# Miniprotein binders against a7ua95r516to809: the designs that were tried, part 46

Target 1, 294 residues: a7ua95r516to809
Amino acid sequence: ASLSLLSISDLVPDLQFIFFWMSNAIEILYFIQQKSPAYMQTIELMDDKAGSKESLLSATISANEEAMTILEEVIMYTFQQCVYYITKTLYVVLPGLLDCNPFGTEPSSEQCRRAAGVCVCAVCVMPEAVRRVVSVFQTTSDLLQQYQVHSEIQSQMFAYLFFFTNVSLFNQLIDKGPARGWFQRSRVLQIQASVKILLDWAKGAGHNHLAQKFFAKFCSTVTILASPPQQLSQMSWKALCAEHPSLKPVQLHRILTQYQLMAELGPLPIWQPSSEDEAYIYRTVDLLESFENH

## First folded at step 16 (miniprotein)

Design dy4
Fold by ESMFold2, look of step 17:
Structure dy4 (fold): chain B 294 residues (1-294), chain A 80 residues (1-80)
Amino acid sequence: as target 1 above (294 residues)
Amino acid sequence: SMTYYVVIRTDNPEDLERIAERLRELAREMGLRVEEVIREGDYLYVIITGTPEQVERFRREVEEWLKSQGIDARVVVFEV
């Protein structure tokens, strides 16, 4: 519960067990897929003087299909179990991303120049809250590589983890943002920096394409909120919809309303939804995202 | 050109107004666009758009000016 600190390192023994079986099932499935045509061709070339060739071919097809079905189910089950345990850990650490200040962390002397009371840094150090999220991803990556899991399955794993991260952060920002003060100008810049640090890690780890794809909704939200008021106020609703297609009308409208309030841009709406979008801007059922994968 | 956050923290927040005025002036002289200036607490956030070379020169000028004024500050230049 709330008194238990769930860490990815505490789950490693269970994850090792699950990754082991998943990797073995994948390798056996691949072997069957590669050898099945050759074995069938060998049967076709056999001398069939006793008439047993058709029976062997039929039995081989049946055993082959049964084995592949079982292996596919094992792979699916083990994948789901990995995702379940990893996302429980992510759920615990992700909220900290929205509360941290990446500009408040003192960098090491190696990362910054200091002279005469002035310390100048070209980059932010990774805040502890971001490091905790990265640790989950890095441990997952290390386990996948340790057990030589097929690259397609590795990609699917990270696609889901990034999807989960996006939904969790987006929903918390939308739902809790006003109460937590996350929409204040300095806070959105801090959140943008933390997200950029996480995305830079993902790029360096070889996951840039997946991160760009699956973080789109949350990244669009933060980009809008972090935009300078003069720049954003010059954009029409239509232009914003086109620039941020990942956001539903109710989501975009909510973000812009909060932006106008916190940027103190006056009481009259700046951004007018199109007549077709007007029907959708109050659909609160569409405001938050589902954790369920499509 | 790219967007940068120039974030300045100081234990003497009374200096932040003067720092903000200087950063606006310097950016104007160097052809950098200042998109927003935010002051909250001990922090000043200056959002600028420019080339990496312009921003590196801007950073150096800010550092030199802070030293000349005797202002103890931490300056982070973060590319968005």
Scores: ipSAE 0.754, ipTM 0.934, lowest interface PAE 0.8, mean pLDDT 85
Fold by ESMFold2, look of step 16:
Structure dy4 (fold): chain B 294 residues (1-294), chain A 80 residues (1-80)
Amino acid sequence: as target 1 above (294 residues)
Amino acid sequence: SMTYYVVIRTDNPEDLERIAERLRELAREMGLRVEEVIREGDYLYVIITGTPEQVERFRREVEEWLKSQGIDARVVVFEV
């Protein structure tokens, strides 16, 4: 579909329009919340010779409540529209993160080939698939700052975008991983490296705390899958649950099963679920995450 | 101590066996722990645990050895 092919740059004019009105609504709401009490005090000081002072106070209170309600609705609507457009572009670019090889990226492949010995690239080059995702986040950040959107709203927007990214990547890994060969040892290392590059960008951009919070489930999954067999096979089910609290029992069990298959490990008694979790590892309704429960 | 991926790519995959042997020897001599060695196609992945100083010395020795052998390879050291 043509909508699914839109890049973030194609959406900038529409996003600028929406951010303009969202920022204006926020500023007016702030003024009413912070400065309106001083106006109410001015009314209290007025001479009540006309007999309408109490009516003026009541009308002013009612108008303030109506204005704040309308402005909150405008802010919510414009926020939802921004999220709608931005996540449509994210949906298109996110799958590439799972298919790329960050170790194959070179600043100049011809320069490396001409060296008769060792070619080591000191500069870490961001893979194209990661760059596409970063471009969406960076453009969003630039627009939010350009229109001076309140920092709390900026934080909420990135919280949702990171939540969306986590759900999308986790669900694709779990759902499509076996068919796509993503659980092969080399592929898991490549995926973890791509995720690390993205997280390093988020840290450098000032989003580290949000990324750590909202990528927890996907990062836990990749950390387990990338762990060396000698180290992971010494950890009990209970220890793994404790180290990865973001994973539901059915999710952890599924990840360990895939790990055993690709690492060529037989079933391990130490990975047997606890008795309290045993009934829950078969709840397939809990396997995939919902975009609605961010 | 931190975990690193030492990833080596070469157009001559027949070299990967002797590269892997050399990396195991160097890691043992330097007291680095080798957690896993994965060979796939033109790539060799060596997962090691050590200090940043140990790993930087390891990388330099690997580079020197590859040059001495005339092996055309790309070496990436990635901190997990």
Scores: ipSAE 0.738, ipTM 0.929, lowest interface PAE 0.9, mean pLDDT 83
Fold by ESMFold2, last read:
Structure dy4 (fold): chain B 294 residues (1-294), chain A 80 residues (1-80)
Amino acid sequence: as target 1 above (294 residues)
Amino acid sequence: SMTYYVVIRTDNPEDLERIAERLRELAREMGLRVEEVIREGDYLYVIITGTPEQVERFRREVEEWLKSQGIDARVVVFEV
């Protein structure tokens, strides 16, 4: 693959090829699984005149096992290739979500323009940064439908895409957030709005349960960061862990530290980690997420 | 009860403190909770908690007040 390919539209021809083979392999595997028992039962009903029934049963079992093994490998390989290409595209567009101001002026927002000096507008036009991410997801969905990929495989694909999005955004925020100013109060509100717009798209597209499950760590992070100080300061460490089980102790500690700094809060006794968690709040090896834990 | 961001941008940022004071007063009168008020540059962010019906009424009152004061502003009401 070329490193110069930055847009999902540039990858569509390659993705079409891969989806074609994946879908065909799935259909053939399904056919073998559904028809093989009936065929072997037909062999069992044959006359056993020269022992050929036993030989035919053995050959049929062996051929079915070989075919299913090959098809499963093709499905796995093509799935991994789809994910590889799609996530390369996501990698390029995801950082823009953290820099996005969804409340800014856009050309399409001119429809709300008033001469009287007051314009009340909704964020009804998807911000460009969010649109680029949604475009990757929507193109993926369109290809899965075009090639009639089995619904279970479609779900696994989107589970991984949300997982990748989660890890990528979380790691970028934690790693680059202080230098990029992303923990400033206004920036966190902007990020929360962008995430909300993306999640609304996911809900409308039928992916709500997958997004809730696999995008949880980043969403929890932004939810905590966007919480008003008077609300968050009333929640204990234990309560925050219970509300946000996707966050490891070192991650929650780092998030609260950045929150205290930007909200100009002093140390809060209520945020003291439990004795059990105290050993883990400085484990830097656990701070960033691995892309290998799907 | 839902959380909303009321985001106001104006070319006359000197008005933002007066706008913030009025929004706090209006929210208090309507029984809406003001959770946070953030001013950065030309933007004012007011985080409120209330029902959709209360917030829609709040939005209309804010629009009318801004008009009565001759303040040029863009108002975005975003449900979180």
Scores: ipSAE 0.802, ipTM 0.949, lowest interface PAE 0.7, mean pLDDT 86
Fold by OpenDDE base, fold request of step 18:
Structure dy4 (fold): chain B 294 residues (1-294), chain A 80 residues (1-80)
Amino acid sequence: as target 1 above (294 residues)
Amino acid sequence: SMTYYVVIRTDNPEDLERIAERLRELAREMGLRVEEVIREGDYLYVIITGTPEQVERFRREVEEWLKSQGIDARVVVFEV
């Protein structure tokens, strides 16, 4: 109940506070790291008054090490808190992406209508479900930029958020897909289009590489499911494994089994797992992705 | 060549079969490959492969044909 009310906009004040401290801690850490060598050299050049130099050097080293350790802890803690809050909002909005019909929404502009594409131009109104997901990522990006968070931390944040999104969407599709009809041909096309809109946003936002990397498993799943029966039925197990290396054998087998059921295909010998993979297709523990692997 | 979804929605689902037939004919005439045609409810999904220019021309011809037939249908083209 309470999670359904959680919008990214409602979390902005809390996130701002966390990002403020994270950014400041990073800045101070870099300052200490850059200045510490100069301080040490300055102390080393001081006149050797009976034991005072060594004591001062030791105290300075200890203080810097302690400060750096505390700052690293603050950075880690604030990063984790940001991820926690943002992933909570993603958790709420991601199911809507799988249920989205992007083809039902009228483009906002006549120009976008003329381009016939779901023109994800700035003028095209994204489907609401896609817009909600994009809003989480965009708000995160805006906050990271606003507080001038170091680029490495920004990359790590988006890597994790895309990872989380991929795991969430993949697991939902595999687990709930049969019951929700997400393996039906029309629904798969809708899902593929919705994900493409999201990926196009990520590309436009400069996150193309991260998005391609971390969405690979979900995209592979959707690509297979979206493939016409005439095409997919010509692809061997080995070919599918080679084209979709992000999928474990158990996952690919599950996808193909569900596809076969929905397409009313008879047994396809070419989809039979190799002798090497045959033992792995029964590893049901590997079917769903874990959030702990990141 | 890229893959495109040509999605047609109509309030008159009885027209979808006639639309599908015409789309196949137009695609053939234009040298477009139709990979799949899916009908579900009020929607027709046509998976085609072609160049952006071919698909845009196809869209225009479909819209013109629909208009000429007095069929109230929305056409959306999506690049995959």
Scores: ipSAE 0.732, ipTM 0.929, lowest interface PAE 0.6, mean pLDDT 89
Fold by OpenDDE base, look of step 16:
Structure dy4 (fold): chain B 294 residues (1-294), chain A 80 residues (1-80)
Amino acid sequence: as target 1 above (294 residues)
Amino acid sequence: SMTYYVVIRTDNPEDLERIAERLRELAREMGLRVEEVIREGDYLYVIITGTPEQVERFRREVEEWLKSQGIDARVVVFEV
């Protein structure tokens, strides 16, 4: 109940505070790392007054190591908090992406209408459900840039958010897809289009490589499901495994089984798993993706 | 060649069958491969394979035909 009311905009003040401290801690850590060798060298060049030099050097090293350790903990903690809040907002908006018809809805220009009239930006032409997801990522990007967060941390943040999004969408599609009708031909095409819009945004935002990497499993699933029956029925299990290496055998088998049921194709011998994969298709524990494996 | 979705929406779903037939004919005439035609509610989804130029020409011809028939329909082309 309470999660349904949570928008990314509502979290911006809290996120700003966390990003501020994260950025500062990173800057201080980097400063210590860069200056520490120079300080040590300066101490080493001091006149050796009666063993005081070694003691001072040791104390300085110890103090720097302790400070760096604390800063790393702060960075890690703040990063985790950011991820926690952002993923909560994603959790709320991601189901809407699967239910979205990108072909039927006029883009609600309402958000951009407030600022500049008819905005023709990529976000304004997006279906509302896609725009909501993109808004979470865009807000995250804007905050990371605003606080000048180190590029490596930005990359790690987006890697995790894309990972989370992929796991969430994949698991929902596999688990709820049959019951929700998401395996219907028209619905799959709608999902494919919606995901493409999201990926195009990620490409435009400079995250193409990360998006391609971390959305691979969901994209593979949608690609298979979107394939015309006449085409997919000509593809062997081995060929599908080779084209979609991100899918585990149990996952591919489930997708093909559901596709077969939906398309009323009957049993297809060419989709039978290899003898090597036959033992793995029954590992239902591996069917859904885990959020912990990142 | 790339795969495209030509999506047609109309307020007159009774026309969708006639539209689908015409699109198949037009695609054949233009040397486009029709992979699938899906009708659902007020929507027609036509999956075609062709070059960007062929598909753009196809879109134009479809729109012109719809206009000539007095059919109020929206045509969206989506590259996958």
Scores: ipSAE 0.605, ipTM 0.884, lowest interface PAE 0.9, mean pLDDT 89

Design dy4
Fold by OpenDDE base, last read:
Structure dy4 (fold): chain B 294 residues (1-294), chain A 80 residues (1-80)
Amino acid sequence: as target 1 above (294 residues)
Amino acid sequence: SMTYYVVIRTDNPEDLERIAERLRELAREMGLRVEEVIREGDYLYVIITGTPEQVERFRREVEEWLKSQGIDARVVVFEV
C-alpha cells in the first residue's frame, strides 16, 4: 500500500540531500588526491626547525589518509542510499511496463497539456507506464547533472539501475508471465514495443551502450517470445544459443517450453538441448537472475 | 530489411477480419512478407518484414483503403 504511493518526485528532496553530500565528498576526495603530493612536497622543502618537519609531514600524511578513508565511506554510503531509494521506485513502476499496451490510446501526459498544449515529443507520446519508468531514470539523470556528480559515478549508477531493471523485468516475466498472460502473442508484441520505447529514450539520453549491455537478457527473452512460430520453429537449439548468448541453457529451455505451450506447438526435436547443455537445463537455481551478480 | 508491427485498432472488431484479408493482399502485391497476423479484441497485429520505404508505402495504402471503405480504424506502425 505505502510503496505504491511513492513516486520518484516524492523522493527528490531526500535524494537532493544525498546527492549533495555525495558530490561534495567526491570533490573533496579528488582535491586531496590531486593536491596531497604537492603539499607533502612543500612540507619536505621547508627548513627543518628542530624536527618539526618530520612530525608535520607524518601528521599530514595520517590526516590525509584518514580523510580519504572517511570520504570513500561517505561516497559509498550515499551511493547505496541513492540506489536503494531509486530502485524502490523502479520496483513499483516496472510491473506497469509489462502490462502496458503502447498501441492503445493512452491519454497524453497531463503535464504536457498544461504547459504547451498537445506536445508531440517522444516523451509526450510515450505510454504512461513507460513514461513512469523513464521519469525515474530522467530524474536520476537530472539530479546527477545538477550536482555535477563525477561521470564515472554516474555511469556506475546507471549501470546498476539498468541491471536492476533487467533482472526485475526478466524475473517477473519468467516467474509471473504464464499466470499474467505475458506470453500471449499480442502481449509479447506490446512488451517488445514498450521496451523499445524505453531503449530509444536511453539512446536519446546518451545511455545506449549501457542500456544495450544490461538489458541484453530481457531483450533476448522478448525477442525469442516475439518471434513468429514459423521462424522460431526453424531455429535449432544451437542457433538460439549462439544468437542469445546472454541466456543460460535453463533460461532458454524455459522460454522455449513456454513458447511451445502458448503457440500450441508439438515437441520440436530441433529445440532439443545439446548433449553439453542437457545437464544444465535442469539447474533451476540458475533460472532466475540474482540481484547480487552485479 | 527490418521487422515492423502494423497495428490496427478499431471500435468495430467485426471489420478486423476484412482488414486482415486486405492487408495480406496488399502485402503480397507490394512484395512484403507477412510473418504473422494476430487478432485480439479490437486489435489486429501484423508482423511484416521490409524496408522502411516499403513499410511506409504499405501504411499509406492501408490508410487510404480504410478511408475508402469508411472504416474508422487507427493504424500504428512500429519498428522493432
Scores: ipSAE 0.735, ipTM 0.930, lowest interface PAE 0.6, mean pLDDT 90
Fold by ESMFold2, fold request of step 18:
Structure dy4 (fold): chain B 294 residues (1-294), chain A 80 residues (1-80)
Amino acid sequence: as target 1 above (294 residues)
Amino acid sequence: SMTYYVVIRTDNPEDLERIAERLRELAREMGLRVEEVIREGDYLYVIITGTPEQVERFRREVEEWLKSQGIDARVVVFEV
């Protein structure tokens, strides 16, 4: 099937099938690891006939090793297939986060909608672009829970989904930001708000630790871009590197260049790279992130 | 002390400069620091730093002032 236009709801039947078999394989592997020693012990206690006990023990060890190998391969394959389908869906919806205006959504309360003079709201309604991303994460979480997938596998899956989201958003911002106007001061504030809404969802869903760890590069980028000019211009390059260790020198340099341009801080350099970092601020091979794990 | 985005949208953008001047005045009177003011199209973005209590009072004063001026506006106060 063509995955470029698929929504997560179109993939649920296939994902249900894959999660079912992944969960089964995990449970069988657990049985072999936890309960097989007791069975081996009963073999040790059997009558010791000429060669029969040792032959049964050897066959049992070989069967366990082969079964574990097969089950590990099934788990790896099913995990990779889940990730493949889910990330193809994410890839379609993630760019919308960079284009949306969370301050432009109509308030849901009737008072705010009908007020002719002034409408004041302390909460942005979740923009549709953010809701589409959340829908992918929430559907994934619901399926993992429905099929009782082991908690370690659930964590690894969400770690990868947040990593993918981080790389996708960062690369899109760096690659397309100048042409799309995403570095304009108002747009950066809109992006910061959308990210905050997404992170608040992640915290409420129990994924706060994983999101903080695996969103670090994109979040650092937006935090720098959203900083008021008088605050940011007073920070040294060294302080920025210390505050944002996820950013490589070429990445930080590019972000600060776009910031200085859009905040109209003049053409003279404000942030002086250290001598050792100066060798790296133009290493364009390091500018974009790889979707392959490092 | 927390950072807030005070975002104002109006169908009459010529009012935005007058709104920005008033918000700066109110913030100064209340001990809030205005970190940045951005005007774009129908929108005014005012970034302020202050306590939640100061910002809540600021919100009420802004709402009252806008009503007193007959300005039709949507105001979003967003905590970053």
Scores: ipSAE 0.791, ipTM 0.945, lowest interface PAE 0.7, mean pLDDT 85
Fold by ESMFold2, fold request of step 18:
Structure dy4 (fold): chain B 294 residues (1-294), chain A 80 residues (1-80)
Amino acid sequence: as target 1 above (294 residues)
Amino acid sequence: SMTYYVVIRTDNPEDLERIAERLRELAREMGLRVEEVIREGDYLYVIITGTPEQVERFRREVEEWLKSQGIDARVVVFEV
């Protein structure tokens, strides 16, 4: 019933322990997989002593299979525990991204601070709300690197973190947006800027591919909402579906409805759903995303 | 051709309408498309489309004009 206030820093000792064992299990599994052929070859060269060569070969195969099974289970379990703790932290900090104003942040440039009257900056300073989200991602990246976790596992971890972020932000925007005023024109531009700052961090950190794939639904939503009325009113339902395939018909319909309200744009025939999609635009069960859908 | 948010905040929000009109004029003269202009409170949001070079020139001319008018303002030019 209570809101979790845990920060990532509070969880670092537990995460260090879990990453340590996950990384060690991965390295031992890799060693067994890469070195097993050479050891089996050594056994094949041994003199056969009352069947001991065949018995040793069979026992070695069985022990390797059992060890690999155990290690795979340890890797899966530790991965799931890392994801659980990290996403609990993300859940606490992500809502702030929807409330922040990146244009209200003071410029960091000394020229801007020294100039009287007019301060012109080409780049927004990262808002505190965005910094909190980045801190979770950066701490995770630092731990993965500190314990030399295999790059494929690191990618799977960030794929899930971006998926979780996508679902959390999308659901909150759709569910709370009307009450929080998040569909107002200025607010959507602020949200788009905050998302761009986060995505720029992800690109600089080498996660651009994963962010594009797993953050798509929320980004599509904000892109549509941030589109100027003159531009969006020229795009048909079919064109919007083609440009934003991550959005379900009920989701696109809801987004366009909120857009019409806040942009003071009347109903547009061009936004009428296709006959195929009309059956689905009111499926409330499909409106929000599940955190369990990978 | 890229989309930019030109966001202006001023302590004197009465100036925002005059600023908006001038920004539209400057953008037209420079071949930049003004896609949307939003005023809310102390903020003006101008969405423009143009090349990075056109937008850099636009930024400089906006700064010069604001100074010539004695308008104290914070200007952020953000590439989307």
Scores: ipSAE 0.797, ipTM 0.946, lowest interface PAE 0.7, mean pLDDT 85
Fold by OpenDDE base, fold request of step 18:
Structure dy4 (fold): chain B 294 residues (1-294), chain A 80 residues (1-80)
Amino acid sequence: as target 1 above (294 residues)
Amino acid sequence: SMTYYVVIRTDNPEDLERIAERLRELAREMGLRVEEVIREGDYLYVIITGTPEQVERFRREVEEWLKSQGIDARVVVFEV
């Protein structure tokens, strides 16, 4: 099946299987970790009948260590598989977020049209492109809750998904933005509004801290680009660095250069990098974010 | 004060210039700061800064004015 047709709904059966095993493995691992000390103590308190105690203790230790190792591998593997499948679906829907006009009459989802009642839920009011992204996150959340996955694993999964989303959106905007017209004033406002809707959903879902942390770079980029020329032209390089610490000097320089070109502004001396940052603005290898740094 | 986007869409893009002029005038009368006005196609984007109450009043005045002029336009207010 072409990647373009892959929906999160199509992956639900496979994801359910993976989440089932992940949850069970975590539960069993936790059980072993909690019960092993008590079990060892019980063996230690047994009468030493002809060396059977030492043999039983050794065998139990070995069996528990082996079991825990296997369970940790299963947890890691299942986690990686979940992330792999979910990020594939995100990869397909994320470009639509950058092309979304949240101020236009986008048709409601076919599901919302079929409901005899006007569903006023936050998801039903979302633009279609935003709703598709939210659907991936919501489905993931629902599955994690359904299978009662440990809260720490849930947090790690959302952290990674938000990280992936930020990297994907940032890299696409920086790389393709000029060619796609995403740096145009109206388009930037649309992007900012679309991202705000997504962040508001994340806040409502209890992921506000994670979303703010992991979307910081993309949000900073969009905030700068959305700033009116009259305001941004009064901000120095140093002030912009201080307000947007998530951006590397090379990234900020690229954003400002593209903004200058789009706004037809002459060279602005106040946007000139400091002598300290001047060497870093030429590190084009650091321009795009890596997916490996998580 | 917060930043708001007042977005107007009309089927008659020839009216957008007149709408933009009136919006600037209304904003001035209400003591709202207009940061930027962007026209693209059938859309007018107005970036304003103000209180929620000021912006809500502004929205109502804009809608009433549009109605009085017989202009079929949709107004969306978005908080950034």
Scores: ipSAE 0.733, ipTM 0.930, lowest interface PAE 0.6, mean pLDDT 90

